# Miniprotein binders against Protein EXORDIUM-like 6 (EXL6), part 6

Target 1, 305 residues: Protein EXORDIUM-like 6 (EXL6), of Arabidopsis thaliana (Mouse-ear cress) (q9m8t8)
Amino acid sequence: REPPSQIPNGTLDLSLLWYGQFTPTQKERVHDFIESLNFDAKEGLDPKVSAWWKVVESYQERFEVKDIYRQKKSNRTVAPRIKVKVVRSYVDEKMKYGKELTMGNGEKLVETAIGNMSKVVPVVLLSAQVRAHGVGFCDGTCQHNALAKIKGQKEPRRYIMVSNPEVECPGECAWPFHTADKGPRGMTYQPASGEVGADALVIQLATGLADLATNPDLTKSLFKSETTPYNDDVKKNHESSSMYIVDPATKCTRVFGSGAFPGFTGRIRVDPITGGAFNSHGINHLKFLIPSIWDPKTKSCWTPM

## First folded at step 12 (miniprotein)

Design k5 (from z10 with K6R A60E)
Fold by OpenDDE base, look of step 13:
Structure k5 (fold): chain B 305 residues (1-305), chain A 97 residues (1-97)
Amino acid sequence: as target 1 above (305 residues)
Amino acid sequence: SPEELRLYQLKEEIYFLEIMIKYLEELVREAEELGDPELIKFAERALEFLEKLIKELEEELKELKKGDPEVEEAKEKLEELKKRIEELRKKLEELKE
């Protein structure tokens, strides 16, 4: 079979597990953000969430996905798109494993999010009422992009776990919507959604998604067709490449615009009506504040603004 | 219109600038009272950023239709903010002496 002329687009099918009680605004904000990733409207306000996601997608080019689909003839390979869809949403308001999570329980949540679906990316969202210290949160981060061994599966599964920090550690993970616990007294802004927890949650999710989507392991999973052998040698070479950076969004934590430094977000916009801070537009012109992404070529954090 | 949209976005950035200036004014006052060199350093760095930003915004506003009342209002606002930045610079310089 002739290799396809174009690198097929990848798809991230997300299975969401909402653990605890979430507000309607929080749920809506997360859904709106996810939908905004692939919303490439020609008409709209810049910068766009979708443009941010395109930068994430561009990492695929760095991993020479082209080599996987080496069509001999065309040196101009367009970076594959990564479509993101929510394919499942499960709510556990009762918190089956309690309010205080252990690492073991965290893994069970990942299993629950996967269910019987073999190709989904599990996303576990922890509500503000959950104590997430036991799973490693509120120690400089409120999101994980990691591998979990799932019972009955041979290969570990990559998952995203995010926590709403608004109660447990707002000073660590809710900046700039809350005063930071460490560093200079930075400016604080209103969340565009009106809820600190909602916008903070989106920042964490965005970070996790970006880190996951730029991971070489995911590239393999997204673009490996049953018929296309993944050249493991290419992976090894890329891992050794100066261009390979793990968790590029995490690396740019707390950078939201150009000129950022500790205690300062960088160049962002503020809605004069709502007072909400943002640096990008999503669906229906919704305003979002999203993290920057490390660019290994420029050795700097790429920002929407 | 595209121009109207651009103006709207510029207003959002101007508002951001205003918020930052207000914050810095408070910070500089605090720095003056406490004599905290770290606060002064932070304020200086922030001020440098603002000085750059205001120049960029001024240039962008110049590209918009001259004589438009809304554009002129935005220009006036920027001039006001520029003055505030200059005053902050002066105060910071005085604190370094």
Scores: ipSAE 0.729, ipTM 0.898, lowest interface PAE 0.6, mean pLDDT 88
Fold by ESMFold2, look of step 13:
Structure k5 (fold): chain B 305 residues (1-305), chain A 97 residues (1-97)
Amino acid sequence: as target 1 above (305 residues)
Amino acid sequence: SPEELRLYQLKEEIYFLEIMIKYLEELVREAEELGDPELIKFAERALEFLEKLIKELEEELKELKKGDPEVEEAKEKLEELKKRIEELRKKLEELKE
């Protein structure tokens, strides 16, 4: 077989399951954020959501893709692009398993989001009506990037789960759009969308996507490439790299801009017309507040501004 | 134009400053009422950040076109905020005593 001549770009196909009732703003905000990840138009305003996503993509050049494609002997590293698409959106407004989820019912929702599709990433979004403590939210955790055992499959499947925290734990998982309930008194701001839950869901989803896309367990699947003898085992490459950081967006929790400290977001902007706080721009001139990402080279959080 | 875009985004940062100053003014009042050293410590860190940022924004505004009414309005707003920061610094130093 002949090695490929170029490192291919990858894809990240998302299957969304909306569990419970969501406002139109909440649904639109999440979709607009996802679409913004690959929006790199020249007329777009800086800082861009797509520039933030390029930092996430750069993890692949550091830890996995260059080693897989060792057919090139070059000091120059080129990060592959990861195209993010929503390939399915399913709505369970009636909440088949009720408002009080268990770990088992949470895994059934993941199974439903997967359906018959191979190589999708299931994303389960829980509405504010849901009591998500039973699946691990609001006890130090505001989003999941985890594995679920799926009926009829030998291997567990990786998933993202996010929960609108505006009712259950806004002080833990909706800061800076709600007063923090732990740590120092924090400065708060208004959400750019006008809804605490919508913008909190974006922060959670952004964190989960960044942590998932930087996880070496998924690198081979994302890029659909043959391994060389030097890279037969993703575990070997993961364990040998000092640049790999587990969950790099989660590691920068509550850091939104340069100069952040406990209770303070760091440098961000506020729209004088809407009053909304943000640190990035997406499609249609929309403004988003997104988390920072740990940069192992600088041993600090990379901030959007 | 590039200058118009720069001014637009500077206004967003100036508004961020205004919101921070308003919040800090309330926080300093609460620190005085409660006598809480941790609120004073937080206020000190926040004020130090504000003092550095406002100087940076002043420098950026000086690079923009002189006599432009919108640039001048932004400079006037920033000068108002600078005075509020100076008053906050005075009050915070009194509380440390």
Scores: ipSAE 0.789, ipTM 0.918, lowest interface PAE 0.6, mean pLDDT 82

Design k6 (from x3 with E9Y E10Q)
Fold by OpenDDE base, look of step 12:
Structure k6 (fold): chain B 305 residues (1-305), chain A 106 residues (1-106)
Amino acid sequence: as target 1 above (305 residues)
Amino acid sequence: SPEAELKLYQLKEEIYFLEIMIKYLEELVREAEELGDPELIKFAERALEFLEKLIKELEEAIKRLEEALRSGDPEAKEELRELKEKLEELKKRIEELRKKLEELKE
């Protein structure tokens, strides 16, 4: 099929499950961050969260659909935009499956987040009260971007699961807002929001979203129309490319700016009033600290700063 | 100009970052001295190199802002002057750290 004259934008519909008790700041910070992904105000301060998300979007062009979106006349490739929105938000403050999560319970949380919606990406947010070792947290990972088999569905569903690292393994998952537990005593900063749990949660969410959105398996689901230029054969070819990297944000864990090395975030900025660390701006000039993304061309982590 | 003011504010944010990093490096150097850990010394050296590069960039930014604010708001000029003074202070601290690190290598 001839590529459409216009590259369709993708939509990532998120269904949020808040498992446990969250502060208003935590909830607000997550919502503000998500809204910042597609907030492309020309007059905004640089660096921007939206610019970071554009890098995420560019993976579609580079590795998955480059040939499809190549304009014959200009030899220019245009990456589709990925619009992100929250379509559902469910709160379980009672934690019906308990505080100690098992793999089985984890799957149930994903099911709960999906509900009856067939095209949503479930995002499970675990509060600081939850112990998530049973689902693999604090063992080299602070967020999950994975596939879950859902009862009654033939195909597995991609989900994001993040924990509030304020209590559980903060040295691993809350850096740089908490002292590191490994290596040299790393730099520590104040969170821009004023809450370690909120800003740390956003870092993990950002990582998960970036990894999910760059995953070729998601490409098919991003486009609503039957006219999606997505070809499975093209996907396979690109997956075999030496330039394709899985989970590019996870690969750049603990890199927040240029010049980063163990114990050092790299070049970032600090708000002189709040003391909060940040490397990007979102909606209403909100300041965020977000992770870097691997650039396979330069073989380095791309940073907002 | 609104643009110059924004750049001035960003400069302030970066200088605050620089100060925090210098404090970290001071602690790291102390720890390295106490423990005699070669790995810590290496990290300190990397940090120092980064700081030196950052200082140069900030100095250039200051120069550009000085030119931009030549006919600008007196308050903005004063703020820039203060930031310049702060940067000079921080440079002195970095020089001291360099000396200490050299001593540790001997």
Scores: ipSAE 0.733, ipTM 0.896, lowest interface PAE 0.5, mean pLDDT 88
Fold by ESMFold2, look of step 14:
Structure k6 (fold): chain B 305 residues (1-305), chain A 106 residues (1-106)
Amino acid sequence: as target 1 above (305 residues)
Amino acid sequence: SPEAELKLYQLKEEIYFLEIMIKYLEELVREAEELGDPELIKFAERALEFLEKLIKELEEAIKRLEEALRSGDPEAKEELRELKEKLEELKKRIEELRKKLEELKE
């Protein structure tokens, strides 16, 4: 059987689990951001959220993905799109496991988000009053992109867990919308949505999605059912080669524009009427502040501006 | 033209970002002078270098808009003139910050 001429387009199906109480703005902001990843209309304003997502999609051009699909090593291919869809949204406002979430109960939330769906990425969103233990939130980590061993499943499942940091650690995980707790005092700005928690959730989710979607293990999963792998030797090999970039958005934490340094976002824009800070546009001309993504070609963070 | 109006609005967004940074930096430099804190001085130097570069880029953007508007829209030309005046004001504040910062680095 002949290999395909192009790596096929993929879909990233998200199953959202909203654990705790969220404002309408927080829920709407997250959904609007996700929809904005797919929005590339010429009439939209630059910089676009979708242009940022194209940097994530470009990771599919790396050798490991081409080798899985038996593309020629020197052959230039067009980076395929990854359409991001929310296929389920489950709300647990009563907080079945309480406000203090153990690692084990966190894994049960991941299981709940997966349900019986074999090809989804669970995204667990924790409200501001929830404390997740054992994952490092508010102690060096602001979002969690990890593997979980799910009872009754042969393969571990990749998931994203994000927490609204506006109560527990806004100075660590909601900068630049709050003064930093440690390091340079830093400049602060207003969130474009009007809510610190809503825009902080977007930053953390964007980071988790980019880190997840650039992972070669997920890349195989995205294309497996549509195209038969042509090089089984790659499946047997470890994915830690020098071409593999781990967590490229986390690598650019707190970089929001060109010229960034500790305490300074880099080049961004501020709405002169609302004071809201942003570096990209999504659907309905909405303005978002999103993180940067490491670019191995330039050995630097790719920034929206 | 619609394209010129969009570029004018985006220029406002960048100039407002500049103004916020300059105000913050003026407060930071005053604090650095009071405390003698070398880390505040180092931060201010890096931020000021960025502002000096951004101003030059915005001046070039204004020049391109002036060329695009030579034969046209008098309302857009007046608004651009106002933005040009604002940027010159901000440039003078940056020059004053540079002088003050050089005194502190001594």
Scores: ipSAE 0.761, ipTM 0.904, lowest interface PAE 0.8, mean pLDDT 82

## First folded at step 13 (miniprotein; from k3 with V46I)

Design m2
Fold by OpenDDE base, look of step 14:
Structure m2 (fold): chain B 305 residues (1-305), chain A 97 residues (1-97)
Amino acid sequence: as target 1 above (305 residues)
Amino acid sequence: SPEELKLYQLKEEIYFLEIMIKYLEELVREAEELGDPELIKFAERILEFLEKLIKELEEALKELKKGDPEVEEAKEKLEELKKRIEELRKKLEELKE
């Protein structure tokens, strides 16, 4: 069977688990951000969150699509789109496993987020009340994507876990909306949403999503159709490719605009009315501050601005 | 209009420039008081960035409709900020001596 001329668009179905108490603003901000990823308005203000997500999508072209298209001698590779949707949202305000999470409890949260759904990406959001040291947060990061072994499943499942750092480690994970604990005392800005925890949470989520979506393991899950022969040999070649970088958003932590350096965000915008810092626009012209993404071609962090 | 949107965005960047200049002014004062060479270097790096940014913003404003009161106001604001940057450059140079 001739390989399809076009790689079908993938869908990333997210199952959200809200662990702890979240404000309406926090929940809304997360949902608005996710919806902004695929919001390709022809008209509007630039830069766009969707443009940022297109950069994330372009990683698929670099690693897998190129090999598929090389077979068809097509010089024009169109990167497949990754549509992101929230398909489930579960709230545990009582925090079944307590405020202090262990690694074991973290895995259980992932299981809870998955439920009985076999094709979802679980996203576990930890509220500000949660002590997330036990799962590796507030030690250089407040988000991670990883594989979890799920009871009853043969294959491990990739998940995203993010923490609201506003209480536990704002100086580490809420910059630039909070003074950084380490490095130069840089300028601090107001969050565009009005809540530090909301915008900080979005930064963590954005980082996690970008890192997850650029992972070659995800490509197999997103684009494997019964009709598309997935060449397992491509995986081996990708790991050897000098162009493969693990966690490209994490690599560009604290870079939000061009010219960034430790203690400085780089070129961003600030709303004169609200004082909110941002570098991108989402749905309904909502303003977001989102992380940069490593570009292996330029060997630099790509920034919205 | 596209021009109005562009002006709006430029105003947001001008405001960013303004708050960064204000921050830098405070930073330079602190550097002067503490005599911290690392702080001076940090301030210089920020200043260099701002100097580049202001030039870009000036050029961007030149592309907009001449005689528009809002555009002219933005230009005036940039001129003010440019003066503040120049003063900061002078101060930082003095601190290096």
Scores: ipSAE 0.823, ipTM 0.932, lowest interface PAE 0.5, mean pLDDT 89
Fold by ESMFold2, look of step 13:
Structure m2 (fold): chain B 305 residues (1-305), chain A 97 residues (1-97)
Amino acid sequence: as target 1 above (305 residues)
Amino acid sequence: SPEELKLYQLKEEIYFLEIMIKYLEELVREAEELGDPELIKFAERILEFLEKLIKELEEALKELKKGDPEVEEAKEKLEELKKRIEELRKKLEELKE
């Protein structure tokens, strides 16, 4: 088949599982952040969350995506849009599988988030009551973007798991809203929402979404094209290559603005009325602090400011 | 108004600068008490960033209309912060001995 002149637009349908107890602010911030990804009104305030998401979308111009669709490199090709939707939001305040996570019951949470929905990305949000060290949190990891093997399904499923780090590991996963456990402790700031647990969740979710959406293994499921990829074996024909940038938001951990270095966020803004720190705007002019994204062309982190 | 929006956003950056200066003033006092060369190096890196930022904010404020009371108030605030940065530079140079 002939490749299309433009890579098709894609959708990213999220199924949220809220595991444990969350405040209304935490739920609102996450939903508002997700809605802000696709909100690109001209009268909106800069920097925009949607502009940040467009950087994520620009990864579709990488060599691997163009080879899958057998498109030649072109300066004129514009990255396709990725529409992010929450198609389910399920709340389990009783914590059916307990407060102590292992790999085993962690996978059951992913299965629960999937439910009977064949084409969703499960997102498991863990409340502060949940001890998630057994699935890798608080040991160098503040979000989990991984594969789960699902009974009755031949292909493993990609998922995102994030935790509210407010209790378990705030010094590792809630900086700059809490002092850091290691390295220069640096300046700390107030969360724009007023709740550390809400704004820290947004940072972790943003990181997981960006890392997931830039993962080439999602190319087929992410794009709703009636045309199958021209060469499905492109990835099999590649040797290991530095052309892949795995987890580009995680690669920019603790970078929130230009000029960042360990212990310093970089250039951000602070609301003089509320004291809240932010680097972007979403729907209703809401203010968010979101991570940076590694840019392989500049060999540096792309920052919102 | 586009000019009112620019001033509003500059005030958010000026407030960020003020908070960072307050933090740096405490950090320099800690470095003095402890004599810790790593704290001195960390403070130096922050101060260098703030010195660059304040220059950018001064230039941005010049684009706004003179005579506006809110613009003049912001300029006065930035001049106050500039003096605090200069004092921090003097203290840090003293501590490097």
Scores: ipSAE 0.815, ipTM 0.930, lowest interface PAE 0.6, mean pLDDT 82
Fold by OpenDDE base, look of step 13:
Structure m2 (fold): chain B 305 residues (1-305), chain A 97 residues (1-97)
Amino acid sequence: as target 1 above (305 residues)
Amino acid sequence: SPEELKLYQLKEEIYFLEIMIKYLEELVREAEELGDPELIKFAERILEFLEKLIKELEEALKELKKGDPEVEEAKEKLEELKKRIEELRKKLEELKE
């Protein structure tokens, strides 16, 4: 069997669980953002969300793809693309487990998001009505990229959980659309969508997705075709690579543009009409504010702007 | 046109600059009133950033078609903002003495 000449593109099939009540704007904003990840328009406004996602994709080339391709004589390592799709969307407006989530209930939500699908990435979105302290939110972060043990499955499953912080902890997780609780009193901006919760959710989701997609464990799952013997021996050498950083988006929290420092976003743009802050464009020229990503080569946060 | 698009984007950045200058003006006033050295330092960092940004925007505008009324308007706006930044620098220097 001729080795496939091209690195197979990875696919992240997302299963969304909307826990609580979300506004139409919040739902639309999340969907629009996800669709923007792989929207490679030749023409349009820069910077692009898709360019941001390409940086995320490049992590695979740096760490794992080289080893996968070292087996194939071709010196040109093209970073595989990661296609992101929503394959399932489930809404629990009644909040089966209540407004106050425990860690145990959080795991159940992950299970619900997975359902019977073996290859999906569960994404649990918690509405503003949910008290998420019990699952570790509003203590510096409002998103988790973590592993959950799922009943009936031998291997733990990676999941993303994000919370809308607009009510519970806007000062921690809704900056720069809300005043920060800590640090210098920085400038606050209007959300591009018009809703603080919507844009805050996107920041959290973007962070979670970037951290998940750059995780070596995911790379294994994305590119392990049942037929490609993943040489386990390569695991040991990659952990020692000084260039691997866990959760590169989380590391660059609150950095949105070049020149950022505590209390200042860095170089971003503001729509003169709406007053909305953004640093990237998605589908249909939608404006987004997305987080920066750590670049291990430059040892700095890469920003869209 | 590509040029129109570039100008549009520059206008968005100019607007960001303007908003930040307004914010900085408020910060400087507050710093003057409170005499908080940390606030002064914070204001200085913002000012340094804005000074760099304005230079970049000026250079970018120079690459656009000369004589275009919209480009000229943008240049005029930048000149205005530059004056405001200079005034802020002066005020911050005075607060350090």
Scores: ipSAE 0.800, ipTM 0.924, lowest interface PAE 0.6, mean pLDDT 89
Fold by ESMFold2, look of step 15:
Structure m2 (fold): chain B 305 residues (1-305), chain A 97 residues (1-97)
Amino acid sequence: as target 1 above (305 residues)
Amino acid sequence: SPEELKLYQLKEEIYFLEIMIKYLEELVREAEELGDPELIKFAERILEFLEKLIKELEEALKELKKGDPEVEEAKEKLEELKKRIEELRKKLEELKE
């Protein structure tokens, strides 16, 4: 009836599979973090988790959007919003496929997270009881943003898989909440939630979500149905390495604040009441420590503070 | 109030600074005992960052209400931390000799 008053937005529908046993705090932190991605209330506390998510959204800037939507004239580029919702949460405490993750049962976990839903991103959360070294966890990898072949489907499905690192590899995947196994010893901090496994899980989920949402193929799918024919993004034609970074959050591993270097998180805050370390705020005044994201405009890791 | 919120957030950054100074004091002690030049380099990079941060926090506190007892307490805390940073700089320069 009327032309849109806003730039078209994509929706990222997550289907969570909780594989194994998790604490209530772990489940609550993950859900609260996800809800915080789009929480941009004016009375909310800065730095915001939503400001971090806007950096992810900025990878999708569209120079031609003003012509498509006939909105107010502006020389500014505009990034579309990506709304993130949890549309299913399934718990398998009995671990139907066992405690030892292989490529084969990993695909069954992804298939289970998808269920009958054709337009979701499956997110598999592995409890501390799951041994995932066989698929690369704890050997330089603390989360997966990958493709899985699903039986009966023509195209592979994008998925996120994260592991609670408390037992298998806390020194690799729970820093700065645990002493690092390799590299400079570095300062360690207390988790804002009080549970290493909850806050480390959020760091790894945040990394996987950012890397997934910046993938050009996924984001083209997110916005194709809501726009007039999409043309190639001209910024992909630049020769600089910043225009071709596929894993922008993984590229900034262990960077949490400005001035970071190996063994040092960079600038963060510590809550004097709880002792918890954080660099951002979400819903309900909750405090989160979240990773950096490579910003191709500045050719550096963007940090919440 | 906006002023109270600003002060609260500055206290969170001051606490971060304080625990980093405590960590650095132990790191410098370790570097002195071991004579490890790589620990000295690592400590100096951290100290350089802390020297910049404390200047920023001092400027932020100047913008707050004069005479407020909580603001004055925070300024006194920063002055204490500044002296500790200056002593750390002196110790590190001696170790580099």
Scores: ipSAE 0.815, ipTM 0.929, lowest interface PAE 0.6, mean pLDDT 82

